Miniprotein binders against Uroporphyrinogen decarboxylase 1, chloroplastic (HEME1). Designs and how they scored, part 3

Target 1, 365 residues: Uroporphyrinogen decarboxylase 1, chloroplastic (HEME1), of Arabidopsis thaliana (Mouse-ear cress) (q93zb6)
Amino acid sequence: SSSSSDPLLVKAAKGQAISRPPAWMMRQAGRYMAVYQKLAKKHPSFRERSENTDLIVEISLQPWQAFRPDGVIIFSDILTPLPAFGVPFDIEEVKGPVIQSPIRTEEDMKRLHPIDFEKLQFVGDSLKILRREVGEHAAVLGFVGAPWTIATYIVEGGTTRTYTVIKNMCHTAPDVLRALLSHLTKAITEYVVYQVEHGAHCIQIFDSWGGQLTPEMWERWSKPYIEEIIHAVKKRCPDTPIVFYINGNGGLLERMKGTGADVIGLDWTVDMADGRRRLGSEVSVQGNVDPAYLFSPLPALTEEIERVVKCAGPKGHILNLGHGVLVGTPEEAVAHFFETARNLDYQTLFQNHVPAEKAEPELVV

## First folded at step 2 (miniprotein)

Design n1
Fold by ESMFold2-Fast, scan of step 3:
Structure n1 (fold): chain B 365 residues (1-365), chain A 82 residues (1-82)
Amino acid sequence: as target 1 above (365 residues)
Amino acid sequence: SDEEQIRELHRRFNELMERVQELLRQGRYDEALEVFNEAWRIFEEIYRLASETGDERALQKLFEVIDEMLRVLEEYQRIRSE
């Protein structure tokens, strides 16, 4: 059901009439902020920062306190739920996440178990506090990695640029890979529901490594599991919109729409008008200002924000970057981005505008 | 082996790219460009080795990371000239 009390971001996700686009940024808490850098020096372990309730809350609220975005995403790691279902990991400064015992065989699969939320209380507790702190002024976002993305970390043993192990498993051990993806689908579904029950207004699913697949391979190895998650979550949490994002998603937009997600996040390389046309009006969009524009003079940034908003249309748009905030991004530019979003008015921007979807499109012959 | 050598080069590449990000944060874009050029040389080594293994899509993704950073560095240079 649609509620008039929903936060602006949730209304946008549901395609409801609103006066302006809500705005938030992927990676909005982090290394570009002086306050985060100071905290990270005091608490140098990323695992500590992402698994301690007080630190999670403090970090998640840093952009809220500074910039008042319309969305506050929990500070967390995509691998955070893994130990709770049998996959321990560490985060190393140079390598990033390292999985001590990768899963690659039927025997390795025996280590997996159903997700244990006793090991994830810091997530639930943090979401409850965030929900209380932002009140009616913003949406709280949870997030999770898609099964393909998580499986890639697990079988590769951490971050990969070659994807050699998982790609080989598609051919040499497809039954093991399917069993792993199925287990991850169940664990991820429960983790999404857990986040919603503990305060998340909205969930974003990241299939960051899905962009590495051809569309045909993504249809086979990723899409079915994402569809299963979205279907299960919508049955149990019908009021919670789901945002779906893949890095490098230009070739996958129509297939991403097919997952049943409420909002499709557009990569910065996708033209917003083209993406909107391809997705139609039945689904909402998120994005997709190029993060590099945050290094531009402020008037140029304003012009680009307005261009993207006009292309996305007068409803069903969550303004965001097409990628995460880059290290070195000026805090003044981030402040300007959110102030620009707050000062937009759809009535003013779309006076006498006829949306492309209502105009008869010219056929390319 | 080629695979082990590629993994070590990726580690060095990531380390250099992190340094680029830190230097950009500090407004030290000339030094960031110098470190980026070093990372580009490592990318060329990865490309040479990995092209022999036939994983062209993984190399394309690495190229996209380099292209993205180059755009950011060029934007910094434009801002500084104003």
Scores: ipSAE 0.000, ipTM 0.187, lowest interface PAE 15.0, mean pLDDT 83
ESMFold2 (binder alone), alone request of step 2: mean pLDDT 80; pTM 0.744

Design n11
Fold by ESMFold2-Fast, scan of step 3:
Structure n11 (fold): chain B 365 residues (1-365), chain A 91 residues (1-91)
Amino acid sequence: as target 1 above (365 residues)
Amino acid sequence: STEELARQAEELINEAQRLLDEAESLAAQGNTEQMLSEARKVLDEAFWILYEAMDLAERNGDTELARRLLDQARQLIEQAQELIRQAQELR
């Protein structure tokens, strides 16, 4: 049964009747905020900022204190769980994230082990504090990278645009790649459950690199592992909604729906009305205001927010950007985004909303 | 610096959006559709690369890769500008 105490975002994710869309932003805490920049100068190591409980909590709460979003996502990195199952990494000034010992062979696979949560206590502790601080007013969100996306970092040894090593492994070492993806699926499933047990109301899965695959390749190398994770998590955490997001996902929407996720995140290049039509009413949607609109005059931003909300419909919508908030984004624009969302009212928006062609037919009961 | 890379990416994103709006307006007129479609595809790739560059900058990570991605996006924006210019001439 639905609880009246469920956060607005959780109700939206479940497609329940609500008065307005909840709103949060991907990359919600970050360098666009002066308070974050000041903290980053004092603590210049990104790894320190993402692995220290006090800093994680402080940073995660910065946008909460400033803007009061309907969701508070834990400040963390997509690579954070990797050392806990045998893949250490460093963040270097020139190269960024670096995995000095990539996994590319059967022999390399021997370094992998089951996930060790003693090495991730800072994540669990941070989520418990966030849930205590904001849980009565907002949803706490955890997140994780999908197996394909994480495998790409591991086999490439860091960030590259070419996908040369992992794409080559699809042809030259497919059994090794499948074994890696299977191990990652188990580790990621446990990490999602861990986040839920420690305070997350909702989890977002990011398959950032999945958008670089053709739909057929994504069906082969990514979708089955994501389905396994979602199925396993829903058995163990049945009340926790799962949001699924891929950047560049215009060609994958119907296949993303097939994963069993509760909410499909649309990137900024997808027309919300088209995306909603393709996904239907059985799944909820998240997004998808273009982050570049935050650099526009505030009235233009309001009009775009209202346009997106009207296209998404009066339920099952989590208002967000179609990508992460950009460095240099005016804090005033972010404040305006959340204030606009709070001032929306579905009854008012839809009582007078008529398509250019004709009014929608009355509901038959 | 991260702030400097962010300013450059913001400027390029704004220029790409302006070009996309121009290409869509010209396509709506029903002439030179293939060239405008090609320009839109090039701009879509430029936006993708710009957001990747921003993510790298935000991690306080690979600034050299971020700079290379910004340069690649500039080249794609120039290609889109040329395609739009050619489409305007054929009109």
Scores: ipSAE 0.000, ipTM 0.348, lowest interface PAE 11.9, mean pLDDT 84
ESMFold2 (binder alone), alone request of step 2: mean pLDDT 77; pTM 0.721

Design n12
Fold by ESMFold2-Fast, scan of step 3:
Structure n12 (fold): chain B 365 residues (1-365), chain A 82 residues (1-82)
Amino acid sequence: as target 1 above (365 residues)
Amino acid sequence: SDLTQRLEELRQRFQQLVSEIERLMREGVSPEEIQRLLDEIWKLFEEAYNIATQLGNPELAQEIFELFDQVMELLRQLQSRL
C-alpha cells in the first residue's frame, strides 16, 4: 500500500482515486526547448550532458521550471548503464549511438561483467537532487531499456533500420542471444533498484524495439526477461510502480499486461478506448495523445486531450503522448498540454451537471 | 581459497535447483513456490557472479552465467504452466 501523500502520478499508477489525470511527456527535456538548445551549444557532447550530475539536474528541471508537469524524468540515455557492465559506447549527433565492439559471439560475451555502480554515481546523485527539488509536487521518474531493446543496440552496433543482426541471431545463435539477454536482465534489475533507492518514485521500462518482433517472437525473446525484472523489482521495491512501454505494436497489449507491470503505455496508433477495453480496469494506462497534435491549434489540442482522458476513464490514467515529443514542437503547445491536464476534473468530465431546475444528471458514469 | 570453496558451494546449489525445478514440473507447483525459487536463484547468481569476477577469471564467470541461464530457463517453463 502507499501513503495518501504520494505524488499524483504514483496514485494514478496504483489505480487510486484522484481528481484528475497526472501528465508528463516522453522525451520531456530536449531540443524543442530554447533553453536546452542553448545548453547543448555550450556542452555539445551528449555523453557529457547525460553523465554530468549538474547538467543532468539542470536539464531535467528545465521542463519542470517552464511547465510544472506531474512527473520529472531524469535526463539520461537508454545506453547510459552499458559501460558499467562492460559495453562502451559513444553518441554521434548524426548517427546516434555507436557501439564500437558489438557482442555477437561466445567470445564477445567474455567482456561482460556485473554492473559497477561506482561508474554510475552521476545517476544516483542526480536522482537524489531531483527528489529534493521537486518534493511531493511531482513524481521523479527513472527509466531503463528492456533486455531485447538494449541487446538490439549491442549486437547491431548502434541504431538500425532493419534489425537484421539480432533477428538473425534468434535463428543462428540463440544460445548466445539467450546468454546476453540473461546478463542484461540481471544488470537492468540492479539498475532499476539503484534508481529507486536513489530517489525515483516510478520507473518506466522501454522496449522500444520490441515492436519489431511478431507477438510469438516477442513472447519468446523479450517477455520472460521483462517478467523477471518486474518480479525482482516489486519484491525489493514494493511501493514503486512500473510503467511498461513498447513502440509500434498495439497487438501486444494483452501480453504486455501479462508482464506484471502496473501501467501499460499505449502507442499513439492505438485507440485509447480499444486499448482500455482490452486491458480492463485491473491495470493502469499511460498515453496516448499523438505528438503531432502539439502542432495543431490549441482548441484542437484541448479537444484531443479531453477525448483521450474520457476514453481512458476516471482512474488509473497517466496522461502522456503516445510517443516522444518531436523536435520543433512549439513550447506554447507543451505548456498548454500541461495546463489543460491541471484544469481537468474527473467529476466534471464524467458527469453532466444540470442546473437546479433539472434535478438529475443525464449521464451516469 | 575460501572464495573458490564458496563458489563450489553455490555451483552445487544451482545444480540442486535444476533437479528441484524438474521435479516440480512433474509434481506441480504453487505461485508461492515459484516466487521462492526466483528469489533464491537471483540471490545465488548475485553472490556467485561477484565471486567469479573477483577471482579475475572470465571463463569461470561465463560458466556461472550459463548455469544461471539454464536454471532461469527451467523456471520460466515451470512458471508458464501456472
Scores: ipSAE 0.000, ipTM 0.121, lowest interface PAE 22.4, mean pLDDT 84
ESMFold2 (binder alone), alone request of step 2: mean pLDDT 85; pTM 0.815

Design n13
Fold by ESMFold2-Fast, scan of step 3:
Structure n13 (fold): chain B 365 residues (1-365), chain A 81 residues (1-81)
Amino acid sequence: as target 1 above (365 residues)
Amino acid sequence: STPEQLRQLEELATELERLAQEAIRQGNTELVELARQFLEWAQDLLNYAASQGDERYLQRLAEFASDLLELARQLLSEYRS
């Protein structure tokens, strides 16, 4: 397909000339919205909401109907693909996600199998509907957890604050951990391709727990598996940009660039100008307005958005928060964020900006 | 980030978890839903602490956490067994 027909967000991801930054938010659909809260009361099971095609589509479209962001991310969970390759989970009232039978030994590894997409048809069906409903106006985004992040859930048995079991496995059971990460790499690669084939314009990889590793440990235990996924996906889906995000990534930016991702998502703690300088012009950036600014008066939020956009530069920027939307965020602030993004103009912000028609694509007959 | 500010965020997250447990002990379906929300708030605060933000960002998070904690206490005070 012609790059000129790509959604604004995809053009930004590819570093193409555009008139303004596209904008979307991590955790875009959710409890900060009154319409989501009403639906959640009617359908109280999170697994029901994340595994029913009609509910996934309705929830995913709630922020698009309200705010018209430039990206619509599928409402899903990072653990959604796990049962399809042999790791069932549940969501408990108090603890959240729980894996009753963690994988920690060679014997435990026997439960793993290749990913079974018959168990994930609700994802593919939802993406097809989203692409039909918004694809001419916004990019549809899929997402997946990186192997280290997913392995952390599997090995720890759920959410963790200590990372004790997985960090100890790096030293006491490295062969088991490598085997698990290798299996996850294959399953995740297939899941990314599946999402693209069913309608995703763009994929975000989350290595949320990668920030808990030292740079040397991250290069050993996470980076190689992410590189393998990106390389494999680029071969099979060459036109699909990949966004890569790590929570707490300030120490990892140059190494994240080395993965081959098209877009590096900056954490809210990173100064955008510093991040852009460190990454250079070869990759695009996403972010990174502090989510706490959504609690500021609207003029202060506008000033912060413009500051971040100016630091990111006149191309290759997907405006976002530096983290997910926080619980209790005012819907009016979210609406203002997207309205501000739509009203930005690169020519107004950057006096030396070349008009899009004369910058890219290269004038080759 | 300073150790003192991270300790304050950890204390606020711990208090949110304590209020969640109180809601569960009261055995009301609405309070169980509130308990789930309190635990999500606590986890978000701890995730931000783990990201090692600078002092300005940690102060904004502590203020946000304090506001959420006050809201949680207000909601719990309105419930009667």
Scores: ipSAE 0.018, ipTM 0.466, lowest interface PAE 7.6, mean pLDDT 84
ESMFold2 (binder alone), alone request of step 2: mean pLDDT 65; pTM 0.496

Design n16
Amino acid sequence: GSTEELVREAERLIQEAARSGNPELVRQAMELAIRAFELSGDERLLEQAIRTVLEAARQMGNEELIRRAQELADRLRQEL
ESMFold2 (binder alone), alone request of step 2: mean pLDDT 67; pTM 0.556

Design n18
Fold by ESMFold2-Fast, scan of step 3:
Structure n18 (fold): chain B 365 residues (1-365), chain A 80 residues (1-80)
Amino acid sequence: as target 1 above (365 residues)
Amino acid sequence: SEDEIRRLIEEAIRLMQEAIELARSTGNPEVLQRVWDALYELFEALQIAERSGDERLIQQAFELIDQVIRLMEEAIRRAE
């Protein structure tokens, strides 16, 4: 049984008894840190930084060295696995990530193939190093985009603000979209297992664009593929908790619970108390401090953290932001967030009195 | 510049707190949808800025953020 040796974050994900909430931040490595900005000047290609083992390790460890979060997520890109199964991309200065040959037809589908991990060794190698570097002090997190989110990039040809092509395909080319989502489900399942086998304690699935669907459309076009991934991963990696997050998930919480994920990440627009009532105590939750609070005075940030923690309850809570940490976030605020989390004590937060030290010895008869 | 970019982000973040509060407090689906759309565009712009590393694209993202801020201010004004 791994329960007593598991990192704090893994114990929280499994709903086990712990003394405080573990804490980490989505997008914790990045431009808000001076050390990252300095490194990015020397290595200006984001793709280089996300595909070089030494750089991935250095960047992934920057928040851990500075702030000691309870989780260390591998520095990577959501599109990183795409070339390994037949979808090359580039990062263009004017448009950001671009997929030169989008997949929109049955003919386009012929380019897809099973995932080739020889093209992803930098991910596996980085995870092994991260696992050894953090030891028993933090959980290593891997991550992956959900099939709907990845399909959106592929069919749109890159980043989109309208989601026009993929939403249109739901109505005009549903068989092609189902075939794409099925291929992505297999590739993503293998990629998750690969990350676990190479050192990840925990995996977060991001369905960043799932919130753009109506609940009924999300149940048709996203939920079944996520369920298939979670079911397959839990069979092959039974000790690995899965966190599931959707950007804009307020209308989807009950349906997200139905996927079989161990932890549901709450979006920053959801009230934690309301989210907890809707999800119940059997499911663990992650989040959901508004990232904007990191720009507030430190006492206000402390009060908000304590409010969220009290609403989430004394177990099954991974403290996080309700969204990724924003560019320009003060490092002082991030340090304060993690220090606040470390100084929390569930017994103190949920008790009326601090237990007094025993003034008298045990009565001898 | 980096300092100018940071100040614009800080301003956008302050306005997002008001949008969240309105989204939670209003029962009007049309107002909620407009606030929600504005929040999504703002986060997409920030995500593009982070991924690009290019000063020109970052500037374009901030132009979009400015447009979204104006849309959010209009939505807030209408909800009041």
Scores: ipSAE 0.000, ipTM 0.236, lowest interface PAE 14.5, mean pLDDT 82
ESMFold2 (binder alone), alone request of step 2: mean pLDDT 68; pTM 0.533

Design n2
Fold by ESMFold2-Fast, scan of step 3:
Structure n2 (fold): chain B 365 residues (1-365), chain A 81 residues (1-81)
Amino acid sequence: as target 1 above (365 residues)
Amino acid sequence: GSSEELRQLISRFEELVQRIRELLDKGNVEEIYRLFQEAWDLFNRIYELARSTGDPSIIERVFELIDRLLQLIRELESRLN
């Protein structure tokens, strides 16, 4: 594809010259929107909502219709691909994900198989429709969980606050854990390529549970598999930028850069200027307005958005929150966030707001 | 006057915060969403009135109100995931 025909978000991800930062939000579609709440009441199964093409498309387009963000992320779950390679699950409204039969032994590993895309046709079909609907007006985003994060769900049997089973496996069953992570790496690589081939302009990798590891443990148990995925995807889909995000990533930024990702998503606790300095000029950044600012008065939200944008610089920045949209977030504040982003102009922000004296040409030598 | 109205709105906000906390214990998610929106609308009215007073101590108290609402929102999010 021609770089001039890329959506604004893709140009930003590649560090190309643009007039303003593109903007989207993690957890963009969802519970904070009245239209989503109404739809969820009519279709109470989260799996139905995330596995039915018509519902996925309707939900994914709800924020597009309301707010016109620069990115439209497919409404899906991090666990959605799991049944396609042999791991059934359910999602409960209060408890969250439940894995019926955790994988913890070599015997359990026999249930795993290569990813079967006939079981994921609703993802591919949904991405094709989203690409058609948003056209050149926005980037379509796909996403995937990192191998460590997915393995944590699989071995723990669902959500966990202690990470006891997977941390114990690092010491008592490292060969089983490596075999699981290797299988997940292959399945995840294929799933990313599948999403790109069906319409995603950009992919975000989430290693949400990677933040629960020390940097040394993350570098041992997560980083190599993510690096393998990124390397493989870039060979097969060279024009597709990859965004990498870890919640609570302040201690991991330099190591995240080492994965080969095009864009590093900054957690809301990281100072944007510090994050930029630590990452250098080779990568782009995403984020990182504190989601809590969406509950501030609108002028204060505008000032915070402008502060973050100024710190990120006039190139290689995708404006986002530093974490997903919080439950109960006012829709008016979300609308204001996107309208503020659209009204920004890099020339105005950087030429008129930097204290500097103009050098006048000499009239006499 | 604006000072009396401000006190009444803050009192109503405190009542909403208490009701939200009680509903969190009972798991009534739909009603909690409605009350969060109501609390945010009320906070905006409180903020506008506080700003018009020009009193830094009142403005400081108003920002304490939003912090309490945010704590409840983060608690609900934790319980849902």
Scores: ipSAE 0.062, ipTM 0.555, lowest interface PAE 6.0, mean pLDDT 87
ESMFold2 (binder alone), alone request of step 2: mean pLDDT 82; pTM 0.788

Design n3
Fold by ESMFold2-Fast, scan of step 3:
Structure n3 (fold): chain B 365 residues (1-365), chain A 82 residues (1-82)
Amino acid sequence: as target 1 above (365 residues)
Amino acid sequence: GSNEEVRRLIDQANELLSRAQELHRQGKTDEASKVLDEAFWLLYEAMDIAVENGLTELVEQIKSLMQKVRDLIERVNAEKAK
């Protein structure tokens, strides 16, 4: 069960009473930071940076040292666990992720095996170090891709703009696709539990490509597998909240709530007041400041942060962007975002708090 | 000038923060909360003046101090919630 000693972000995820919204950013470690750019020049391979414990820890801590967010997410890639269950990949500078041998047939499925954590020790070791370094001050976040999103990479052979192969498999090879999604569900469940056991306070599930499905197709091909993961994780890790995020999720909010996730992350195109109304008080929300506001004058950024916070309400809100931090984002704006969040007070925002200091009246002698 | 006024507000807030830390050590959580509230509002005023007048170095000092005040407010509130 939940504890009063939980980090601020975990309390918000559970809908508990808190004094202000916790804040973190998707992609908070990265290319917008000068310290990251310098490290990336010294270690130019993304695979090296995401699979070396010392580098993972250093990079993950860069935004915490600079900005003191309420959440520290492990620096990793959504494809990182794939080689551990039989799907090797590379990350190429121009093409991005490439899956050398896509899985599209029953024969291809024979290459899959149960997840081997011997190949993922750098994840577990990094989470243990992060928990020691920041666990008293911030929540440590792990993350994972949803089965549909991961299957899309595997089946397409990497990044896709058309989703042609996987969408066609829904009609021409549905049994193969179901078998793949089932295997991924088991591997992902074990990977989430592994991250929690090694130090994650909270897990975010990304179904980045789920937004490319109609609601009816998402209910058929993505939602059941996400529900299975969440139910299994909650049974084994009952104190760990699950955040669920889909880019472009405006049409899916009510269905996302149905997965059993504790927190629904809102895309930047969703009005926070509308999203909150549609989701109700039974779940918490995360987001959803437009990342483009970080390029606006600082007073305009402050007004937008306060507007979003007021719309989300005084409980169950994790302040975030509605999408990842953009390349070229000014570090000053990121600092201002976190400083603004720390200086907010729910009592002031929702109760028009005024200090009740009364001067003693002059004594007439 | 505005620089002198901001420095004066920072000094007052530092004094209040020290007093709140002592009250918290003595278990006087309600009194600590009141003093922290006063410190927070002084720093908010200081921040407005410093930002309006482009006092970048003082803005950084106020940000640092506001964080210390917020950290202690959260600690005191957690203790009161027990």
Scores: ipSAE 0.000, ipTM 0.088, lowest interface PAE 23.1, mean pLDDT 86
ESMFold2 (binder alone), alone request of step 2: mean pLDDT 87; pTM 0.839

Design n4
Amino acid sequence: STEELARQAQELIEKANELMREAVSTGDKEKALELIQEAFDLLNRAWEIANQLNDPDLIQRVFETMDKVIELFSEVQSRTGDESLKERIEDLRRQAEELLQRAQELLSR
ESMFold2 (binder alone), alone request of step 2: mean pLDDT 74; pTM 0.712

Design n5
Fold by ESMFold2-Fast, scan of step 3:
Structure n5 (fold): chain B 365 residues (1-365), chain A 82 residues (1-82)
Amino acid sequence: as target 1 above (365 residues)
Amino acid sequence: GSTEEIFELMSRAWDLLNQAYELARQGNYEEAQKLIDEVQRIIDEVERLLSQNGDEELLRFAQQLLEEAQAFLNYARTLQSE
């Protein structure tokens, strides 16, 4: 095959024949690891850790060095590209992301400008180094937030429990909201292409706050912009698979498939067999082991991994958690998860039934 | 105001949980449990403040994180018994 040199994860994303599921985890690098905690004590600013090339590379490679996952996702934040197109932010320990100057009016929109990649060189440089370091042994993943999710941060001024401002804008200022979403769509498209050009094998789109919309509202306010991004990226980067994930996506699976994504990520509340049935065989799936299983005895974790893999089928499956790695997750459980994935064999797991061929009748004289 | 009090209490809870995880990794489960118990008391205070505010989702999120911390402690104790 012409794609025989692709990493295992990329082959799975494209639905190609492979011997086992590739595996990686959302929030793969982080606080659950002792080495990350030591580094964070030395470099306590999250902005420093997420915007310094050497630190990004070191952190991104910590789980790869320890566990050898099939995917290495760049250590970054969903809001990282925002200052590059006119939206400064900061990250507070309890509140999370804070945007002191939210954008809510036509006048506020004047602060926005086209994305300036001179402000994002640390992303491109980090991806280039990660690609070199993992070689043929893993896929490098980039990621980006969907326009609705990013607009929610910008409009709300940070994390929100009610989504009151952005939901109200759908009714009272829809033209302003559409203008914002359109600007974000262009900036996000360019950011995805930038990541691919600098080393990402695969991109994951997160519409984390899209799950807070009804399906009909999501189709109106999120889906069209995601479709535009995927269409544009596939024209410019035809060999790069796109993974699409939403928290709380049980009601949205068929609509998510409609975006043109190559891989649909299932959250932990979706039964993998049902998800596969609803999505069909034309798209690949990612997930969806409950992150809480990482707190279970290792044999129980193995059984759950095998159950999920069997339900997903012998191709087009990227093994992952149905949500990010939880705070306090034991490193031994994470190691076991990746070892289990490496030791799986589709031929053994899925015994092919070959119908007995009719025996040749005995030659009669 | 009330919101600032809740955020201050939650920040304190997260600091204590981080200390509990560190103690559990060192095999000091007794001290880790004491910190988790202190976090539970903080969550009880947050619940009282939220009863005036009506934001039940924030309380549920805090309770979920406490459950995760307790599950981690119980599991870590099993792994470190050797």
Scores: ipSAE 0.000, ipTM 0.196, lowest interface PAE 16.9, mean pLDDT 81
ESMFold2 (binder alone), alone request of step 2: mean pLDDT 73; pTM 0.663

Design n6
Amino acid sequence: STPEQVRELVREAEQLMSEVDRLVAEGKYEEAIQLAQEVLRIAQEAIDIARQLGDTSLLERAQELITRARELLDRAQAELRR
ESMFold2 (binder alone), alone request of step 2: mean pLDDT 84; pTM 0.798

